# Ledger of designs, part 11: VH-VL binders against Increased recombination centers protein 19 (IRC19)

Target 1, 188 residues: Increased recombination centers protein 19 (IRC19), of Kluyveromyces lactis (q6cq02)
Amino acid sequence: MVLIKSRKSIVTATNVCINSSSKFYLTEEQVQSLGDKEFLTASYRRFLRMRQFISKRQMVKESYTTYLRYKFKIEDFELKRSKLLSVSGMSAMDFRSSVQKSLCFLIKAFSISDAYSKDMIDDSHKCKKIIKNLLTVDYHRNRIINRSSNMYQYYRKDFTFFTDGQNIGLKQFEENLMRLNECLGTRL
Key: E = the ipSAE of ESMFold2; O = the ipSAE of OpenDDE; V2 = 0.75 times the mean of E and O plus 0.25 times the DockQ between their complexes.

## First folded at step 1 (VH-VL)

Design t14 (framework fv_tezepelumab)
Fold by ESMFold2-Fast, scan of step 1:
Structure t14 (fold): chain C 188 residues (1-188), chain A 124 residues (1-124), chain B 108 residues (1-108)
Amino acid sequence: as target 1 above (188 residues)
Amino acid sequence: QMQLVESGGGVVQPGRSLRLSCAASGFTFSSYGMHWVRQAPGKGLEWVAVISYDGSNKHYADSVKGRFTITRDNSKNTLNLQMNSLRAEDTAVYYCARTPEYFDSWGYYGMDVWGQGTMVTVSS
Amino acid sequence: SYVLTQPPSVSVAPGQTARITCGGNNIGSKSVHWYQQKPGQAPVLVVYDDSDRPSWIPERFSGSNSGNTATLTISRGEAGDEADYYCQVWDSSSDHYVFGGGTKLTVL
């Protein structure tokens, strides 16, 4: 079964994926010409379209949508990165490039094709596991917090939430995810 | 069975107020954005207002901004539209509609479940 | 404000393909949704997110969206398809939902 049908967009094992226009991708022209608000809106639409391929379950779709809202509206990525990796200075990857690479990661995770090589299938499976683990961790993080409205607040000013012994595993996951972001140029 | 039922329409004089309600059933109301859309007799569809799943984000058409207020009560599965300072040009059938999985003000969703509509007539 | 332009009417012979256009500046960067409305009835979503279809809508309905034009395509037109059709987008610049003026489809 082909989940992503566009032939104008190429996903490779090295995470190079944007080649032409598609409802799941932004063209090079769009990435460079759209204003900031329009770029964010168009990107958000593409991420939300992927929801249909992640799960048929409404609860999972809602969790995914909540996480996207956090990433696009609330997250201070550079602050979070500096705290988790104990580094100074901003990430080397261009913001728009990072967003596009993150979208390619999702497309790779949920693409299926009989034409894929062994390496491409293995890569897709690993990406899929990472996304599922991310959503599972986010779900448990939300349950630990007494109020849903307080979700993610600890990323803004302090990380005292991570000093609680029961949250050490969560901190380790966040650190590992940020290290993955450094290697891939993504913002997962 | 997913269903939306509007109520509260009627005939009202210019300058008066009306409150429309929309009762939702058959789906998790608190997870969806909600719209009010109107249609004047013999005319096309005109978007009026939208409210996010939690009520924190609201947007209004320019023609109603400052006069209409959209609210929701997730504990009662109810959407409301408070219409103040009504004008003749507000005469229309008012529909409530659901946007699936709408959680922010940048929304792009289609309206997949609609009510039957309630008629509002503003006349002297 | 952002404007969507539709032809006022389109006619199609039974069994032929009807195409209803929706024009807008850079509309290909937006999600376009299509609604069918029959006299005295509420609108029905027939195509959403440019080209996706609700599971209860016939395969004859399809959509496309690129550049400055979105198109609703109704294959094998039948009398039951006679209705007004509206396109709709969210305009992020103004934070408004925008409807086209509507197209009356007649199957003659």
Scores: ipSAE 0.006, ipTM 0.498, lowest interface PAE 13.0, mean pLDDT 78

Design t15 (framework fv_tezepelumab)
Fold by ESMFold2-Fast, scan of step 1:
Structure t15 (fold): chain C 188 residues (1-188), chain A 127 residues (1-127), chain B 108 residues (1-108)
Amino acid sequence: as target 1 above (188 residues)
Amino acid sequence: QMQLVESGGGVVQPGRSLRLSCAASGFTFSSYGMHWVRQAPGKGLEWVAVIWYDGSNKHYADSVKGRFTITRDNSKNTLNLQMNSLRAEDTAVYYCARGSYEDLWYSGTSYYGMDVWGQGTMVTVSS
Amino acid sequence: SYVLTQPPSVSVAPGQTARITCGGNNIGSKSVHWYQQKPGQAPVLVVYDDSDRPSWIPERFSGSNSGNTATLTISRGEAGDEADYYCQVWDSSSDHYVFGGGTKLTVL
């Protein structure tokens, strides 16, 4: 069958429903009591568990894992934010709240429920499109840059967005994503 | 409206060289990856080579690697295939084809699918 | 290198459904594209990414892909559907495009 239903989730060919009691959510106690390092490790594991719902394609799963590793181990979010938005101040968003909202965004992108209104289904679909676009852009970036023997410039602290004409589209996408992060309180 | 036209095919002796060209029109050539695909008389399709939209990345079938070179000129909307050290088994109709970008998520990358094809040019390598 | 296996020929009666298979190890994890080639003509993309169809291709053409087999389905077969059909995937491990051997569809 294309529809699989379990106690914790409902999975179809194109969507998944993840229950709030599932292993994909951090508990309120965990969010409040874990140290920063443990909180990030626990969050990373939850993001990694979502890999099974992103795509059945190996290349897309690999891109997801690579992007996730970049976000948790390499990214200087505040530096990236300051460059993209041309601001000198730090984000006003609470770090733990931003990570949790990002996880909720990802879960929402890949979930559906009979209890959802049309507006909630439309919102989920929009979230899924954003994740698809993000991973597609990252995949193309990795293929173009790495296969041409260039370093993955996006990871570097001294990286600039002004290079070739083809990088204009990448810069615009990154700017739009950062503006979305500001509005939603996420760190996509 | 979208069109690919191959040229440069002909009869050549083994060990010699031949250069194929493909002229593109009706779409933004510089936005698409391009392929060469061949078909020997009475046989199936065999992928030969791909070139990224900006010329930065290229891949070749094992049977032609080291002998064939794929290039493009985005200012002239042309795709080229330089074929060196030709062998009898290179005898085929050579098609140029555009990589599909209809939906980047569903296609995965510019390397997936081929939605526009030329009519082909015959290359005969005979002893 | 990765290999795709197709039956060499398939026959269908006019108005009936034709099914052409494409076998490959764990092909369900890959995106499969299908091409139609009539004698003396260039190939035409008829199905892409397992089950999607270009806007100029009739709804009679559909596809599926799971496990080790992808299938091209042609409903209400017509004489004009007589052609060779090829499946194709991208093999990420070798960075190669792979075509199946082709299936000749005959409408009798």
Scores: ipSAE 0.005, ipTM 0.467, lowest interface PAE 10.6, mean pLDDT 77

Design t16 (framework fv_tezepelumab)
Fold by ESMFold2-Fast, scan of step 1:
Structure t16 (fold): chain C 188 residues (1-188), chain A 122 residues (1-122), chain B 108 residues (1-108)
Amino acid sequence: as target 1 above (188 residues)
Amino acid sequence: QMQLVESGGGVVQPGRSLRLSCAASGFTFSSYGMHWVRQAPGKGLEWVAVISYDGSNKHYADSVKGRFTITRDNSKNTLNLQMNSLRAEDTAVYYCARGSLWFGELSHFDYWGQGTMVTVSS
Amino acid sequence: SYVLTQPPSVSVAPGQTARITCGGNNIGSKSVHWYQQKPGQAPVLVVYDDSDRPSWIPERFSGSNSGNTATLTISRGEAGDEADYYCQVWDSSSDHYVFGGGTKLTVL
């Protein structure tokens, strides 16, 4: 395990964040001991603080905030997972652990360090591309919903728009992202 | 395109009641927490109350707790503030404001109405 | 109860940088938001979550927040920037939204 300490975060080469005093990371004690409301609030705060590293462009920051609200407020992750993967039953991932791992993924994607090895830089680059693609896809998805009125207003609940040939690319992206979530234990 | 329009302000005597309303348009009202913020003449901003996106969670400033009731009707895109047992210190312009989140914590007020004046005097 | 302290007034010469402070115990651990209010008008959000700007606000407006002080910075001050500025946080211990007392910015 390689431990990299940047000015703003500590990350490892294995998708695990270990900065127990970080404004950007949830400690194991916080994951275990906080009440549900406090855990959601602490988690949201940390995701929100990552916005400063995602982009200096206001539009991208606003897109990130919109997506974050969707994830915390609107998304039914287990329903979405079951439909995209065509499986029955719930994810084996613990909710709090998956939130923690998702935050670690963001920290890894946007950590900047001159101490990074080439392999760590390449891994960070891949994570960053995934997040930027995610935000781009979400931006286009929201444009489609807003323009299509009631027909696409609740597409994320019903997934009916994925049967439309025009949305094949969106479906493929969502399926690939969900398979990535399965492998990493995240909820991106 | 986003709009918040307050109504119901006026002059009332101490101890009486008044109901303020805020009509929202141009966004999905049911997805956002909503706030009332007031400003006494020549004074600063004072937060009054918040209601979550579905009405299940509410918080009030200590100065109005037990006297004011915040409610919403998502079917009509309307936010309401029922003000009972009014006092001279409740005299202020009352603003309807949209929270950036569906819940109270970490929200900022990203859109504001023009305000409605409430004067409590005899 | 949690209190935010702002200077009552700040003056800046045209083209110069104005700095408006917002003091609070351990405010760096909170998210600070800033509002501009012109006479007879509703407040307008100018900076949120310490340092982010809405798309309609010029890049001349920026923010920072660390320790016990948050700061709104307005570079290249213009007459149109004259207004009252308010900082605001959420205080989780009281379940309250707290505003600072406001700062009147004068461009002279």
Scores: ipSAE 0.005, ipTM 0.462, lowest interface PAE 15.2, mean pLDDT 78

## First folded at step 2 (VH-VL)

Design x1 (from c05 with heavy chain F55W; framework fv_cosibelimab; at its last look DockQ between E and O 0.04; V2 from the best seeds 0.00; counts 0 for: pae E 10.2 > 2, placed apart)
Fold by OpenDDE, look of step 2:
Structure x1 (fold): chain C 188 residues (1-188), chain A 121 residues (1-121), chain B 112 residues (1-112)
Amino acid sequence: as target 1 above (188 residues)
Amino acid sequence: EVQLVQSGAEVKKPGSSVKVSCKASGGTFSSYAISWVRQAPGQGLEWMGVIIPIWGTANYAQKFQGRVTITADESTSTAYMELSSLRSEDTAVYYCARGYYDSSGYYFDYWGQGTLVTVSS
Amino acid sequence: NFMLTQPHSVSESPGKTVTISCTRSSGSIASNYVQWYQQRPGSAPTTVIYEDNQRPSGVPDRFSGSIDSSSNSASLTISGLKTEDEADYYCQSYDSSNHYVVFGGGTKLTVL
């Protein structure tokens, strides 16, 4: 039973938790003053810094990093959303807001739980499970996707698999995740 | 600029309840904690409780447990504080304040303008 | 649980340096950050020091915070005292055992 406490984190044999979460937030000045590119970059950096809290396992950290790169650099979220939910138009959620809410989601997932607040504990655990499942699915997806093939385009860009009847489980997962995003205002 | 705008002054009778609102604008709401702090006339600051909107649960000072309820509506970026069974000693200016909450500490960066609640028979 | 104790009042002449103490009754003062708030009459508190010795933008460098572990106390120091510094000052910390925010009793600073 190893327990390491610092101002930044608590590390146990099984968990890494954020101790000081303030550094992972964007400042109000940044949110208000930064251009879109700068905001995105700043947000990306914060997401990356959180990789240490995702898991002690290097494989999981790598999956997380890969996922972040895809989400920030490749994914057309609105296209994905429109195809999954059969809706037209842009999301009602502001882009910057959705990014910030996503960051908050991660912070919530990996923040230190309070013993006196069962609800907070439960919510944190739920968020953790969602993230873990997401990364697990993404890991397996990447195993199927050969970077040198059209599979990357198929699964990651065009999302053709949403309509061709293949990988129904993956589609269902993506749909559920998108519904979650609609509910929370996130873009996980 | 981030602003916290509270509801107006209240005059209440003993035994009644009061609900004060605090609307946040100019920034994000869910990423932060909202605390309620009161100040009786000529007295110091007294922390009542805190809510983290994304968690949806609140923590209350022992003194107010069972009598205070703090809630948050993320869709409207508004926090609420309801205090029941009002007494004359509850006469105070009530502040909402945005803050950062973690295990290493808590500090406030923005405050509402305050809401005067007067409890008088 | 712990309390933060401040002097009720302090006074000093303009241009001088004044120090306001904040003593924690139990636990280590360094276990959690200490903040300082300034409150002028009829106004909400404003942060002058956070995380022991950080200053928000707009707060002059005349304001500084320090921690003394030996006395289990924090201090707010105001150098080059100005008339505008006349206010109530509150220290604040956090109890990690129950996650309570704890305020000191406040100190009234009078500029003579």
Scores: ipSAE 0.007, ipTM 0.561, lowest interface PAE 10.1, mean pLDDT 87
Fold by ESMFold2, look of step 2:
Structure x1 (fold): chain C 188 residues (1-188), chain A 121 residues (1-121), chain B 112 residues (1-112)
Amino acid sequence: as target 1 above (188 residues)
Amino acid sequence: EVQLVQSGAEVKKPGSSVKVSCKASGGTFSSYAISWVRQAPGQGLEWMGVIIPIWGTANYAQKFQGRVTITADESTSTAYMELSSLRSEDTAVYYCARGYYDSSGYYFDYWGQGTLVTVSS
Amino acid sequence: NFMLTQPHSVSESPGKTVTISCTRSSGSIASNYVQWYQQRPGSAPTTVIYEDNQRPSGVPDRFSGSIDSSSNSASLTISGLKTEDEADYYCQSYDSSNHYVVFGGGTKLTVL
């Protein structure tokens, strides 16, 4: 994965390189100097802009937008982390840095560049597979919610679905994703 | 690298059942869609159904509804397809395929080697 | 519950270009992504195009996919034909409303 400070560039599906001051990246200066409201707004807009590269299909774009709203407005990441990993306290990674790294993860997943080395191309492919797997689980979760009122409670802010023995596979998936987040410094 | 390894060829009598396995290695299993697709001799590909192991939900093609059961064992990373009330027309190679289930549908990135099932009188 | 119709066979000489069509019977071809699979005799299918026009790693760029809304069809184009391209080719789409995978009938490509 390319860190934003080392390259400060964006590569899109059109193979156009845009410097890190672009609408697609969060610069190191933005991470360090923006106010809290401005940082969250800038972050959300950049994640939302990525939807055009995830799919041209409206249904997928809407699913991704719903996922983003959940992550930004509803999910308590630190509570989820503590429940999944059976730990207390805040994660070691700075919040703004973790948001920046999450954005970089998505950009790498869907960017294409002739300037990428073989290792960068392979890493991009792995990131894309992880995101598509995540969207598969999320889409199926939303399908279950639409079919059963009982399943709506499993996706509430309090994360009570982690105590439900019926969703062991989902719990294991979320645990693995959280461990990946710990390793990468992301908040996927 | 992801690999799907299926169980060996089987010869069955009409009216019996067959259960084919598909073991995944070299990647995550439970969060992917696993489909079963068959191909009769000289014929095209025919989708039978799909499961997403995390949720245990399976969907079946209308043609096979009531005769096919697709299951998964997360602990062994293995999916199973069982076809009952076998007929001679069920003679085919049966493939498992892994893919992505999203709002655009299913698309497959890896296929098993296939399992020949022969139904003979 | 739509069908995908492909020509039964196509032939072309090495080095030439071939196009295999995949026509959707009802609803728009653009409603869901189209995939293309290659199947050599005695082998399992392999994916050569996904999401209309994307190539998996290892598939040469002489394979390309496209969508034509006016004819309600998808196309697989193989340029610079090689003898190793001789295979059956299947298009595939998905009915997300009814959760069905739909395959085309297949096209046998002969390289003479």
Scores: ipSAE 0.005, ipTM 0.578, lowest interface PAE 10.2, mean pLDDT 78
ESMFold2 (binder alone), look of step 2: mean pLDDT 90; pTM 0.924

Design x2 (framework fv_disitamab; at its last look DockQ between E and O 0.02; V2 from the best seeds 0.00; counts 0 for: pae E 13.6 > 2, off the site)
Fold by ESMFold2, look of step 2:
Structure x2 (fold): chain C 188 residues (1-188), chain A 121 residues (1-121), chain B 105 residues (1-105)
Amino acid sequence: as target 1 above (188 residues)
Amino acid sequence: EVQLVQSGAEVKKPGATVKISCKVSGGTFSSYAIHWVQQAPGKGLEWMGRIIPIFGTAYYNQKFKDKATITADKSTDTAYMELSSLRSEDTAVYFCARGYYDSSGYYFDYWGQGTLVTVSS
Amino acid sequence: DIQMTQSPSSVSASVGDRVTITCKASQGISSWVAWYQQKPGKAPKLLIYAASSLQSGVPSRFSGSGSGTDFTLTISSLQPEDFATYYCQQYDSYTFGGGTKVEIK
């Protein structure tokens, strides 16, 4: 459906609202001036608000919420990054900038409207595929983890699976995602 | 500080091909669209197309889709535009520009200095 | 796709004058318009994005307004460095207006 007056336009009206509302976006003033607690709270709320645009399917919404909680509460991103990229001299990513850019990536992925050009729609589609693949992989990882607390440590905290040859496909996925993060300045 | 530096002026004969470069420094290359804009002598600006280097895909103004080929080299942070089958009407200044997108909209925040292509016999 | 009709094509004005430039879109484009300034031999410079948002470092005498199909750029008190050509651009298919040359009277 390519028609500007189509059912696609009705479904994507909320995506135009995403672009026009400060409640979905972190401003440069917020990045620079908020205290640490306030920044984390504002950021988490904005990521949670995006849940309603990701899918009508409850499984996908639940996967997103689970992934978001992991990223905000548990993941040692810099440990993960250093293990995947094997560069000891890497400077730490700017946390606040990377959070802001991650939110922008998510907004781009799910901000589709009849006001967007074909170029913007194609770009959004590519970003959306990346997010959906990420959530699918995370959903399956969670099923494995729910079998054992040792698997939680293995997959989520110390990332031992990067080095032991048991999870080549998952390691490759995480490496590709981390290289994308390096390129975009994100922490997806 | 982001800078876009284009290759120098070119003089070509009708029927020739020209390849213009646009090197990005002081900022991220792969994740931002690089747009190309034509300005014929004494005329306004006309959008030609763009590429998003991380995805490697180009999108063209229909007017230019058989004239221009837009590519990117991520190893050198350089975008290219090749113009084929040059005619005198292709004499123009060609700009590259970086597309920036946020919650407020989309715009070209940094521009190259322009490359004059002159097509003469 | 969407055409941007910019008027006037030129303006003769004095320092201190208020100058208004308009763009009309051939169909509704919400507020997704940018305004650029271009001096001879130079690349364009962004002034206004999202119809009304002032780019960082641009003097406050520049302002933009409009939504839907009708958009304006206003220079409240023209300065010597403001004599240039101004272009609007819409985001849907990146079409520019024809330009407005602002020159000294």
Scores: ipSAE 0.000, ipTM 0.504, lowest interface PAE 13.6, mean pLDDT 80
Fold by OpenDDE, look of step 2:
Structure x2 (fold): chain C 188 residues (1-188), chain A 121 residues (1-121), chain B 105 residues (1-105)
Amino acid sequence: as target 1 above (188 residues)
Amino acid sequence: EVQLVQSGAEVKKPGATVKISCKVSGGTFSSYAIHWVQQAPGKGLEWMGRIIPIFGTAYYNQKFKDKATITADKSTDTAYMELSSLRSEDTAVYFCARGYYDSSGYYFDYWGQGTLVTVSS
Amino acid sequence: DIQMTQSPSSVSASVGDRVTITCKASQGISSWVAWYQQKPGKAPKLLIYAASSLQSGVPSRFSGSGSGTDFTLTISSLQPEDFATYYCQQYDSYTFGGGTKVEIK
């Protein structure tokens, strides 16, 4: 996967994130200076700031926040990836880069202006649709998966349902999302 | 070549304040964190805090948050650490170090030569 | 806060000996662990970063390994210039190990 970082943008084989004019994004200078814990904290705050762009509906904002907490504090992304894609070993993807690209993905989805090129606008709309879909799925998932039950472990931590044949639709969704992540270098 | 050069040794009385400097040369200053590390005589290394010049805000070890004030001057490529209300326990060598992240990880790649601060009556 | 327990605190060895130093984190951490060598009156010198990457210019007799909570620095064949104090450091919260003094037997 091609990854080009600059002060103004992050470029992959399929996407460009322009961050020079976005206060919601960490600059390369900032990223290069922070340790892992600080980086994660700073990134988390940026993601939270994006809540206002996700939806005007409180329930959607809450779902987004819950999703962020899960992604940052609970999910073993590599475990999930390995199970979904049937791959061994760790991803070659840089952790920090994937977080940054994910943030860019959000920014692209909700902060791009109509002054941008048609291609960028189209990409923004696609990103927005993806975010809306994943939040919708996550919202419904959280309604049926109690954190205090073994269901949480089953669906959210060990991902045992990937091999048990349960909730095939959900697995397919996760698989598609993971393949998207592989393509974009994100960890949505 | 990147170099961190610290100010000279200091001798202070209890209750006094001292400010030591760390000048960075041979590289970009603003984009790198400058960390400070304490080493008491015959003891190990202890992380104190850091500053990111481009941010201008320092982050501290809780142990040193009331003892140390870390600042940076981007115009001179110099980081500073001020130690207040000095006690004998503050007698130590203080190091500055550059912290940086790239694809290989985060690390302290360059260190200052250290500054001895002696607190005695 | 993450603690790094380094062991042993000191070791007496001879030239040619294999020396192993261990750091144990109080919790699972990233592989961003570094090892430093410090000689009296000098600043620490970076030996290993990212748990196992050898810093440029450092002899190949130095190696690092580990993941999760356990990390190890190994000197395969101790040389006269290797008598010093060694420190590990993790970069999740910048904590150092307590140090290991390698002394001549």
Scores: ipSAE 0.132, ipTM 0.696, lowest interface PAE 2.7, mean pLDDT 89
ESMFold2 (binder alone), look of step 2: mean pLDDT 91; pTM 0.937

